# Ledger of designs, part 17: VHH binders against Extracellular exo-alpha-(1->5)-L-arabinofuranosidase ArbA (arbA)

Target 1, 316 residues: Extracellular exo-alpha-(1->5)-L-arabinofuranosidase ArbA (arbA), of Cellvibrio japonicus (p95470)
Amino acid sequence: KQVDVHDPVMTREGDTWYLFSTGPGITIYSSKDRVNWRYSDRAFGTEPTWAKRVSPSFDGHLWAPDIYQHKGLFYLYYSVSAFGKNTSAIGVTVNKTLNPASPDYRWEDKGIVIESVPQRDLWNAIDPAIIADDHGQVWMSFGSFWGGLKLFKLNDDLTRPAEPQEWHSIAKLERSVLMDDSQAGSAQIEAPFILRKGDYYYLFASWGLCCRKGDSTYHLVVGRSKQVTGPYLDKTGRDMNQGGGSLLIKGNKRWVGLGHNSAYTWDGKDYLVLHAYEAADNYLQKLKILNLHWDGEGWPQVDEKELDSYISQRLK
Key: E = the ipSAE of ESMFold2; O = the ipSAE of OpenDDE; V2 = 0.75 times the mean of E and O plus 0.25 times the DockQ between their complexes.

## First folded at step 8 (VHH; framework vhh_sonelokimab_d1)

Design e1 (from c3 with R27F; at its last fold request DockQ between E and O 0.53; V2 from the best seeds 0.64)
Fold by OpenDDE, look of step 9:
Structure e1 (fold): chain B 316 residues (1-316), chain A 123 residues (1-123)
Amino acid sequence: as target 1 above (316 residues)
Amino acid sequence: DVQLVESGGGLVQPGGSLRLSCAASGFTFSSYVVGWFRQAPGKEREFIGAISGSGESIFYAVSVKGRFTISRDNSKNTLYLQMNSLRPEDTAVYYCAADQYWGKHSWGDSDYWGQGTLVTVSS
């Protein structure tokens, strides 16, 4: 049985890899080889105390985690939201270790990093992703639909925006200004993730619709910038804030709805981590770890065939 | 035919206890995440908690943590909700739901739902 995940992110502690997934409490898997995965834990046994204040209809599902190591601690960011609404918040919980067997293992929720409010904010506080720039400043990218993807500077504790606050728009798709601000609109962009590689920061984003099984239209686009704050340009030089984005991978008849990726450099090799819906398995979402390559112009590439060759195993 | 049938509801005094059951049939129960919900009159449905197929993972709402316990017996295709220290605000129709997968964004498209059982907490 393959590991079924949404919005996977991954990190390593020692010789053990840990995988985090959207769902009740954020599910955590562990692996020694990034193929065979075992259930490790959940980040939350109980919903955040503030969840229902932010989203009254909260049903236990925490969205789109990101895991970030900083000064010996693990920062797990997560989202509380509801479909079609930007009544959302990104929270963060912190642990000293990811090993549940450790006496130091304890997730401590630090609360809300940012919150989006309908009619006030033309952004949605979901899909956090953390990146440190060349100067050591840590940033959070986030967002979906509405005004697109945002980036802001985190404070030293990585729990709140830095003051004075510094925000940047880094990607968006066309949205009518006449559309009600409470509506997500048709700008189908979300799940930013930035990877630093070579001379550039690479912004990955998911276009299309997720969570619709065979009707999912998710696919990955990419742009790059020499600055973490942008502008991120696609292969044609189009700004991602102006609807730009170069197709990285969209799947095929066997694998659809590819998206919400993360990207990592591990031991000198680059990887794209994402979920895909498998047609042969009633479009159940599966973990995919693809090798990330770079062409002569420094643009990322993946081999679509690896969707078939990488097969995770959920061990009991 | 797939069925989820809740039972065990009734009238109980504040501070009392009640154990609900959800009997499943027509599908491979052990392969599903199952959960409890409740809905009071005039209120939205509220998530109570969920348990993974194997029982290895359990997640609770804050409102019931420490008072309610979710468990399952896959050999009996049954989900349980042990409710202790009941309060008047716990009065609601309680529903069980089953979903094939844990790693999702919402219960909105869950595969199966029960008809519900009424729990009334009143002095």
Scores: ipSAE 0.797, ipTM 0.905, lowest interface PAE 0.7, mean pLDDT 95
Fold by ESMFold2, fold request of step 15:
Structure e1 (fold): chain B 316 residues (1-316), chain A 123 residues (1-123)
Amino acid sequence: as target 1 above (316 residues)
Amino acid sequence: DVQLVESGGGLVQPGGSLRLSCAASGFTFSSYVVGWFRQAPGKEREFIGAISGSGESIFYAVSVKGRFTISRDNSKNTLYLQMNSLRPEDTAVYYCAADQYWGKHSWGDSDYWGQGTLVTVSS
């Protein structure tokens, strides 16, 4: 049995890798080898007290995590929203360790980082991903549909926007001017992730629609910039704020719905972490950890045949 | 043909207990997040809680935490809701639901819903 995962992010503590996934209460798995995975814990046993205020139609969604280690603490960012609406917020909870057997193990919720409101904001406050720049400033990227993907400075304790605030648009797709601002719209872009490699920041983004079984069109595109704030340009030099984006991976007949990735460097090698829907198993979502390779011009490459060769194993 | 069928509803006094069942057929039950919702007369649906396919990760609404327990038996394709310390406010039609893609999607896209079972908490 493979690991069922959606929106996977990962970090390491000591000799143990921890995988965070969308699931009831944000599901956490652990592994010694990144292939064999065991259930560890869930981050939330119940909704944050503010969830119903932010999203009155909250239906138990607590999803789309990112995990970031900073100054000995683990920051878990999470999203509260309902599908099709930008009544949403990104929150953060913090732990000193990821080992549930430790007496120091305790998730301490620090509340809302940012909140979006229909008609007020042309962006949706979900899908966080954290990146530190070369000067030690920590940024959050986020976004789904509407006016696309945004980036803003975090404050020193990583729980709120910096003051004064600094925000940037980093990617978006064309949206009909005839669409009411309260509607998600036709600009099918979400789930940013930024990786620093060499002289560039690489922005990965998910285009298309997840979650439609065999009809899913979800796939990954990439652009790059020498500055974390952009502009992010694709291989042809087209700005991702103007519809640019070079295909990284789309999948095949056996694996569809690829997206919502993270990316990491471990022991000098680079990896893409994502979910893929397995056609032979009712399009259920499966964990994939694929090698990221770099061509002579510095663009990432993924061999989609690795979708068949990486097979996770769910223990117990 | 996919089916979710709730059972176990009925009349119970305040402070009492009741156990609901949801029998699943026509899909791979162990591969789905499943959960409970309720709808009181004249109200919108309310999320009660959800349990992962393996049964290991369980999440409850604040309104029922500590009083309700969700479990599943994958060998019997059945979801359960143990309801203790019942209050008149718990009166509702209770629905089970199965959700393949938990993430950014609300219950309903490529997902399944039962017909409901009525629970009445009254003296």
Scores: ipSAE 0.643, ipTM 0.850, lowest interface PAE 1.8, mean pLDDT 90
ESMFold2, look of step 8: ipSAE 0.519; ipTM 0.809
ESMFold2 (binder alone), look of step 8: mean pLDDT 82; pTM 0.829
OpenDDE, look of step 8: ipSAE 0.789; ipTM 0.900
ESMFold2, look of step 9: ipSAE 0.451; ipTM 0.774
ESMFold2 (binder alone), look of step 9: mean pLDDT 82; pTM 0.826
ESMFold2, fold request of step 15: ipSAE 0.544, 0.190; ipTM 0.819, 0.639
ESMFold2 (binder alone), fold request of step 15: mean pLDDT 82, 82, 82; pTM 0.833, 0.833, 0.830
OpenDDE, fold request of step 15: ipSAE 0.654, 0.705, 0.584; ipTM 0.855, 0.873, 0.827

Design e2 (from e1 with K104Y H105R; at its last look DockQ between E and O 0.71; V2 from the best seeds 0.00; counts 0 for: pae E 3.9 > 2)
Fold by OpenDDE, look of step 8:
Structure e2 (fold): chain B 316 residues (1-316), chain A 123 residues (1-123)
Amino acid sequence: as target 1 above (316 residues)
Amino acid sequence: DVQLVESGGGLVQPGGSLRLSCAASGFTFSSYVVGWFRQAPGKEREFIGAISGSGESIFYAVSVKGRFTISRDNSKNTLYLQMNSLRPEDTAVYYCAADQYWGYRSWGDSDYWGQGTLVTVSS
């Protein structure tokens, strides 16, 4: 049986890989080979106390985690939201270790990092992703639909925006200014993730729609910038903040709705981590780990054939 | 034919206990996340908790944490809700749901729902 995940992110502690997924309390799996996965734990056994204040219709899912190591600690960011609404917040919980058998194992929730409010904010506080720039400044990218993807400086504790605050718009799609600000609109963009590689920062984003089984249209686009704040330009030189984005992977009839990726360099090799809906299994989302390659111009590439060759195993 | 059938509801005094069951049939129960919801008259449906297919992952709403316990027996295709220290505000119709998917999809789009069982907490 394959591991069914949404919005997967991954990190390593010692010789053990840990996988984090959207789910009840953020589901955590562990692996020694990144193929065979076992249930490890969940970050939360109970919903955050503020969850229903932020999203009254909260129904047990914590969304789109990101895991970031900083100064010997693990920072796990997560989202509370409702589908199609920007009544949302990104929170963070911190641990000394990811090994549940360790006496130091304890998730400590630090609360809300940012919150989006309908009619006030033309952005959605979901899908956090953390990146450190070449100067050691840590940033969070996030967002979906509305005004697009945002980037802001984190404070030294990585729990709040830095003061004074610095924000950047880094990607967006067309949206009518006449549309009600509470509506997500037609700008089908979300799930930013930035990877530092070579001379550039690479911004990955998901275009299209997720969570619609065989009708999902998720696919990945990419742009790059020499600065973490952008502008991120696609292969044609178009700014992602002006609707640009170069197709990285779309999938096929067997694997649809590919997206919400993370990207990593491990032991000198680059990987793309994402979920895809498997047609042969009633479009159940599955973990995919693909090799990330680079062409002669420094643009990322993946082999779609690896969608068939990488098969995760969920072990008991 | 897929079915979720709740049972165990009834009248109980404040501070009392009740155990609900949800019997599943017509699908591979162990492959689904299952959860409990409740709806009181004039109120929105409220999430209570959910349990993963294997039973290893359990998540609770704050309103019931420490009082309610969710469990499942895959060999019996049954979901359970043990309710202790019941309060008048726990009065509602309780529903079980099954969903094959985690992620952005709402429970409103859940694959299967039960018909509900009434729990009344009153002196």
Scores: ipSAE 0.681, ipTM 0.867, lowest interface PAE 0.8, mean pLDDT 95
Fold by ESMFold2, look of step 8:
Structure e2 (fold): chain B 316 residues (1-316), chain A 123 residues (1-123)
Amino acid sequence: as target 1 above (316 residues)
Amino acid sequence: DVQLVESGGGLVQPGGSLRLSCAASGFTFSSYVVGWFRQAPGKEREFIGAISGSGESIFYAVSVKGRFTISRDNSKNTLYLQMNSLRPEDTAVYYCAADQYWGYRSWGDSDYWGQGTLVTVSS
C-alpha cells in the first residue's frame, strides 16, 4: 500500500530519510530511498501536558509538524487545536537523533512556542514552518484563516519568540470587518512554507479547504521576495498580503486536496513534498514527492503527471 | 460492509481488570490506525489511545497510561484493550474506531466506529 500522510515534512540523518505526518502523536516513517517507507515511531506516546487545556476534545492527533535541524539537534514543531477554532498552540520537542534504536533517541518536549487566544488574537497558532535567513536568523512562519500567515523571529534556542519580538504579516486573504473575531471566517489560507532559492525566498501557501474528500478545494499558490520578511509578490506583482498568489498546483480528477507542502533542496535537486487525496481510493491521503523545476524567470513549476507516477510503497 | 464490534465489557470492582476486544471486518485492518474511545454519561467522548497499522507505535491518554494496554493482532483483525487497576471514573461505554482518514487531523463521522461496550466499575 502507499504511505498514509497528511502535512508531510522530511529530513535526512545519515543515509536515512525521515517523514513526519499529522496523526496520533505525530507519525514518523523512515526510508533509504524516499519511495519505500517503513513505519518508524511516534514523537509522543501521550499527550503534551497542556494539550487538553488547548483542545478539550483532544483525540491524539498532533497537527502540522515541521522538522528543523540546528546545532546537532532535531526540532519537531507541532500544533494542538480543534477545527474551526483559534484556541491553538504550537509546541516543540527536541531529539539528538531520529533513529529509535539509538540509546540517545529521546523526544524532550519544550512546551509551547506560541499560543493563540480567541478574541485576543486575530491569528491561529498552527502550521509552523521554519526558515533561516541569509544572516543566520531563524524565523517561524505559521497561520490558518483569520488574519492569515505570520512570520516571527525565534530566540537563540528556537523554543520561543525572540526578545524583543519581531513579527510580520506575510500573506492573507480578504476578511470582512463585519466578521466576528472569534470565527475563522472566509479567508481560506494556511500552511506557509518558505524555500530559499537563488536571490529569492519563495512562500508557498495553501488556499481552500482540506479534509472534505472529493469536496476539498485545497490547492497551492506561491509568491516570492528578496527578503524573508516580505513583501511576497506573485507573478503579476501582487502582494500576498493583498490577495496575491500564483497557482502552483491544484490537482486533477484523480488527485484532490493538494496542499500543506514542504519543499527542499537535496543533493542539488529541488522537491515539493505534499499530500494528495486519491479519488479512486476513497480519497485517502497519499504521500507525493514531486520534482520542483524553475522556469526562465525563476518561478517554480511541477509536472502534474508526476502525481500519477510517484507511488510510495509502505513496507510491512 | 465495514463492521467494528466491541466485546468484553461488564461489571468490575475497583482495582480489577477487563480485556476488551474489537473485531474488524470489511476493510484492510492492517492499513489503519485504530483506537479506543470512551464516553461516560453526560460527558464528551474521551480519547483513550491509538495504535498504528503495524502495531509498532502506540499512543495513550495520560488518564490511562500505565493502567491500560492497547494491542492488535492483524492476523485476526482484532484490536484489544487490556484495562488494569480500574477506577470508578473508568465507567463508560467503550468504542473502537478505525481512522480511515488518519491525516485529516481528527476522528470523525466518516471514520469507522463500533457500537460500544459498557464497562461499569462499582464504587
Scores: ipSAE 0.356, ipTM 0.724, lowest interface PAE 3.9, mean pLDDT 90
ESMFold2 (binder alone), look of step 8: mean pLDDT 83; pTM 0.841

Design e3 (from e1 with H105R; at its last look DockQ between E and O 0.76; V2 from the best seeds 0.00; counts 0 for: pae E 3.5 > 2)
Fold by OpenDDE, look of step 8:
Structure e3 (fold): chain B 316 residues (1-316), chain A 123 residues (1-123)
Amino acid sequence: as target 1 above (316 residues)
Amino acid sequence: DVQLVESGGGLVQPGGSLRLSCAASGFTFSSYVVGWFRQAPGKEREFIGAISGSGESIFYAVSVKGRFTISRDNSKNTLYLQMNSLRPEDTAVYYCAADQYWGKRSWGDSDYWGQGTLVTVSS
C-alpha cells in the first residue's frame, strides 16, 4: 500500500526522515530510506481551541503543514480553513524532537500566526511555507486564490509577524476587481514554496484545482529571484506577481492533479516532494518524491517517468 | 452492498452516559479511517472525532474532548463512541463515516455515511 498524503512536507532528524501530511491532527510518518514509511504520530490529538472560531465548519482536517528547524527546535505550521472561504488561520506548534520515544517529545501549540477575515483581507491564510534568506531573516510565504501569494517577515521566535510588519505580494493570477472580496475568484494559485539554490530563490506554486479526483487540474509552475522578496520572474521574464510562471510539471493520463510541492536539498541532491492523483487507483492521492535537476540556465527540471518509478510503501 | 449502521441512540439525562456503535459491512473496514459526526436541529453538521484504520491515530473535537472516547474493533467491523457526562447541547443525530484515506483535506468526499442515530439529552 502506498502512502496517501496531501500537501506533504519533510524533514530529517538524525538518520530518520519525517513526513507531514494534511489531515486530522496532521499525520506524521517516519522512514529510514524515504520509501518505506511507518506511522509515527499526529501533531494534535485535539483540534486547536480556536479552530471553530476561525472556521465554524471546521471538520477536523488541519491543512498544508510546513516543518521548519530553527535553533534546535522544530516548528510545525498548519492551517485551519474551509474550501472556498478565507475564514482561515495559520498556527504553529513547536517540539524539541520528532522522535516520539524521546522523553523530550512534546508538541506545544503557540497559537495563531496570522488570520484572514472575509471582506477585510484579500488573501487567504493557508499553505504556509518557511524560508530563511541569506541574512538569516526568516519569512513565511502563504496564500491561495484571492489576491494571490503573500510573503511576510516573521518575528524572532517565529510565531508572529515581525514588527514593524513587512509584507510582499509575490505571485498572483488575474482577478476581477468587481468580484466580491469574500469569493475566491478565478485566480487558481496556491501553495507557495521557496527554495534557495545557487544565485536564486525559486518560488514554486500550484496552479489549477486540487481535490477533485480525476477532474483535478493541479500543476506546478516556477519563477526565480535574486531576492527573497521578489520579483520572481519566469523563464520568459514575466513577473509571477503579474501572472507569470513557467511550467515545471503537469502530469499525464496516469498521474493528474500534481501539486502542493515542497523542495529540498539533502546530502547535495535536490528533491521535489508532492502529491499526485493516480488514475489506476480511482484518482487517490499518493506521495511522490522526484529528483530535482537543473538545466544549463539554472531552471529546475523533473522527469515525469519518476512518477511511475517512485512508489512509497506504507508499513504496519 | 456497503452499509454503515449506527445504533445505541436514545434518551438520557444530563450527566448520563451512552455508547454508540457503527456496524460496517460490504467493505474492508480495517482499511478505512472512520469518524463520528453529529447534527442538531437547525445547525450544521459537526465533526466529533476520527480514528485511523489501525486505531493508532485518534483525533477529537474540543467540544467532546475528555467526555467522548472513540474506539474501533476491526475484528467486528465496528466503530464505537463512548459518551460520558452528556449535556443538553449534545442532543443531535449522530452519524458515522468511513473514508479510505486519513491524509485528506475534507470529509466532503468521504466514501460512506450511516443513516444516523438520535441522541437526546434532556431532564
Scores: ipSAE 0.743, ipTM 0.884, lowest interface PAE 0.8, mean pLDDT 94
Fold by ESMFold2, look of step 8:
Structure e3 (fold): chain B 316 residues (1-316), chain A 123 residues (1-123)
Amino acid sequence: as target 1 above (316 residues)
Amino acid sequence: DVQLVESGGGLVQPGGSLRLSCAASGFTFSSYVVGWFRQAPGKEREFIGAISGSGESIFYAVSVKGRFTISRDNSKNTLYLQMNSLRPEDTAVYYCAADQYWGKRSWGDSDYWGQGTLVTVSS
């Protein structure tokens, strides 16, 4: 059976690939070939001490990880939240190695990076993704519903916003002014991820609703900018802060609800990594690693038939 | 026919110990993350911990860390909760659950749940 994951991100250390998934304590798998996966570890053995303060209904699931290598360390960002609420926070834990057999293997939680509070903030502090710009500045993108997707400058140790703070709106959808600020609303956008390719930064975003099995409407859109801060424009030149977004990939009959992607360049090739709900297997979410190709105008392309071609194996 | 059946609850004095069991049937137990929840009278159900399919990775709520130990025996399809240094606030119905959607964002109605076993900590 294929690897069940949600919100997958991955990185490599030596000859080993590591895959991180939403789950109790953040689930980690390892593989030598990105096809055959073994359970490796969970990043947390005990909930973050602040988790139930931020989300009273916290049930052990840490959401939407991102993994980033910086100066010999692995930074694992994660989210604490609950569906339909922006009482949320993004935290970070750090490790010197991803190999559990190493004497240096130990996740050191560094606490909250940012926290959203209903009525105070018109944004939701979940779905982190890290990007470094061409000048070496590291940024975090994040967001889900509400006022959309944000990008802010990280401080030097990558655990907090920089001071003075610098924040940018990078994508959003229309939100009714009549909607109470404590409600997520109708602006179905979340899960930003930024990839640098050539002269452009490409912002991927998930539109629609995840997590509804066969009723999931999740799909991926893309825009690009020559500056990491935006504006991100789609293929027609429309700003993603004004509803722009060019379709990258939808689901098919067999695989629905595609979204919450990451994207990587490995060994000169580009990949899109995401989950998809398998209709034939009770709509369980499965790992997909798809080739990311580029057309003559520099826009990313994915062959939808690859959804059926990629098969992972969980080795238990 | 999936079943999870908790047992081992009862009355215990503060500072005492109890061992709960959760017997599983009707699914491949070793493939599932399984966990413990509790619900005190008048309170919402509280997550207290989970253990991976292989048993090598265990996750605890802060309220029980150091006092409770989760384990499993896949050859017997059984999940365990060893509760030590019990306090009156540990009084609750304890439930086991199997996470049907490995990697999903929350536990919910689509997971497998036991019927609960009552633990009372009282002098």
Scores: ipSAE 0.352, ipTM 0.715, lowest interface PAE 3.5, mean pLDDT 89
ESMFold2 (binder alone), look of step 8: mean pLDDT 82; pTM 0.827

Design e4 (from e1 with K104Q; at its last look DockQ between E and O 0.61; V2 from the best seeds 0.00; counts 0 for: pae E 6.3 > 2)
Fold by OpenDDE, look of step 8:
Structure e4 (fold): chain B 316 residues (1-316), chain A 123 residues (1-123)
Amino acid sequence: as target 1 above (316 residues)
Amino acid sequence: DVQLVESGGGLVQPGGSLRLSCAASGFTFSSYVVGWFRQAPGKEREFIGAISGSGESIFYAVSVKGRFTISRDNSKNTLYLQMNSLRPEDTAVYYCAADQYWGQHSWGDSDYWGQGTLVTVSS
């Protein structure tokens, strides 16, 4: 049985890999080889106390985690939301270790980092991703639909926006100004993730629609910038904040709706981590870990054939 | 034929206790995440909690944490909800649900649902 994840992110502690997924309480898996995965824990045994205030219809599913190591601690960011609404918030919980057998193992929820409110905010507080710039300043990118993807400075303890606040718009698609601000609109962009590589920051984003099984149209685009704040330009020089984005991977008839990726450098190799819907298995979402390569101009590339060759195993 | 059948509902006084059961058939029960929901008149359906196939992982709503306990017996294909310290606001139809997968954004994509059992908390 393959690991069924949405919005996967990954980190390592010692010789153990940990995988985090959207789901009730944020599901955590562990692995020694990044192929065979075992259930490890959930970050939450109880919903955040503020979850239903933010999203009254909250049904236990925490969305789109990101895991970030900082000064010996693990910061797990997560989202509370509902489909089609920007009544959302990103929270963060912190742990000293990811090993449940450790006496130091304890998730401490620090609460809401940011909250989006319909009609006030033309952005959606979901899909957090953390990146440190070359100066050591830590940033969060996030967003979906509405006005697109945003970036802001985190404070020193990584729990709130820095003061004074600094925000940037880093990617967006066309949206009618006449559309009701509470509506997501047709700007089908979400799930930012930034990777620092070589001379550039690379912004990955998911275009299209997820979570629709065979009707999912998710695919990955990419742009790059020499500055973490942008502008992120695609291969043609078009700004992602002006609708730009270069196709990285779309999938095929066997694997559709590819997206919500993370990207990592481990032991000198680069990887793309994402979910894809498998046609042969009724379009159940599966974990995919693909090798990330770079062409002569420094643009990322992946081999779609690896969608068939990488097969995760969920162990009992 | 997949079937979830809730039982154990009834009238109870505030501060009382009640134990609900959900009997499952027609699918491999132990391979499914199962959970409880409730819906009061005029209100939205509310998530109560869920338990993994093995029973090792449980997740609760804040509204019931410390008062309700979810458990399962895979040998009996049965899900349980022990409700203690019941309050009038706990009055609702209680539903059990089954979903094979945890890695979802929401319940409903591949879920099985029971018909519900009424719990009334009143003096």
Scores: ipSAE 0.744, ipTM 0.884, lowest interface PAE 0.8, mean pLDDT 95
Fold by ESMFold2, look of step 8:
Structure e4 (fold): chain B 316 residues (1-316), chain A 123 residues (1-123)
Amino acid sequence: as target 1 above (316 residues)
Amino acid sequence: DVQLVESGGGLVQPGGSLRLSCAASGFTFSSYVVGWFRQAPGKEREFIGAISGSGESIFYAVSVKGRFTISRDNSKNTLYLQMNSLRPEDTAVYYCAADQYWGQHSWGDSDYWGQGTLVTVSS
C-alpha cells in the first residue's frame, strides 16, 4: 500500500525523516529511507481551542502543514478552514524534537498566526510555507484563490506577523471584478512554496483544481526572483502577479492531477515532494518524491516518468 | 452498492453508557478513514471523531474526548463508538461516515454516510 498524503512536507531529525500531511490532527509518518513509511503520531489529538470559533463547520481536518526548524525548535504551521470559504486561520504548534520516544516530545500550540474573514480580506489564510532570506529574516508565504499568494515577515518568535507589518503579493491570477469578495472565485492558484537555489528564490505554485477525481486539473508552475519579496518572473519574463507561471509538471493518464509541493536540497541533490491522484486507485492521492533537475538557464525540470517509478510503501 | 448501517442507539439515563456499531459493506473498509457525527434536533451536524484505515490514528472532538472511544474491527467491517458518562446534550442522531477521498479537506456529499441511529439521554 502506498502512502496516502495531502499537502506533504518533510524534514529530517538525525537519521529519521518525518512527513506531515493534511488530515484529522495532522498525520505524521517517519522513515529511514524516504520510501518505506510508518505512522509516527498526530500533532493534535483534538481540535485547536480556537478552531470552531474561526470555522464553525470545522470537522477535525487540519490542512496544509509546513514544518520549519529554527533555533532548536520544530515549528509546525497548520490551517483551519472550510472548502470554498476564506473563514480561515493559520496556527502554529512547536516541539523540541520529532521523536515521540523522547521525554522532550510535546506539541505546544501557540495559537493563530493570521486569520482571514470573508468580505474583510481578499485573501485566504491557508497553505503556509516558511522561507528565511539571506539576512536571517523569516517570512511566511500563504494563500488560496481570492487575491492569490501573499508573503509577510514573521516576528522574532515566529508566531505572528512582525510589527510594523510588511506584506507582499507574490502571485495571483485574474479574478472577475463582478465576483463578490466573499466568494473564492475563478483564480485557481494556491499552495506557495519557496526554495532558495543559487542566487534565486524559486516560487512554486499550484494551479487548477485539486480533489475532483478524474476532473482534477491541479498542476505546478514556477517563477523566480533574486529577492524573496519578488517580483517572481516565469521563463518568458512574465510576472506571477500578472498571470505568469512556467509549467513545471502536470499529471498524466496514470496520475491525473498533482500539486501542493514542497522542495528540498538533501545531500547535494534537489527534490520535489508532492501528492498525485492515482487513476488506478480511485484517484486517491499518493506521496511522490521526484528528482528536481536544473537546465542550463537555471530553471527546474522534472522527468514525468518518475511519477511511475517512485512508489512509496506504507509499513504496518 | 455501498452501505453503512448504524445500530445500538436507544434511551439511557444521564451517566450511562451505550455502544454504537456501524456495519460497512460494498467497499474495502480497511482502506477508508471512518468517523462519527451527530445531529441534535434543530442544530447543525457535529463532528465527533475519526479513525484511520488501520486504526493507528484516532482524533476526537473536544466535546467528547475522555468520554467516547472510537475503534474498528477490519475483519468484521465494523466501526464502533463506545459512549460513557452520557449527558443530556449527547442526545442526537448518530451517523457514521467513510472518507472516500483520503486526505480531503472536509467530509462532504461525496463521502459515504449512514442513515443514523437515535441516542436519547434523559431521566
Scores: ipSAE 0.074, ipTM 0.583, lowest interface PAE 6.3, mean pLDDT 88
ESMFold2 (binder alone), look of step 8: mean pLDDT 82; pTM 0.828

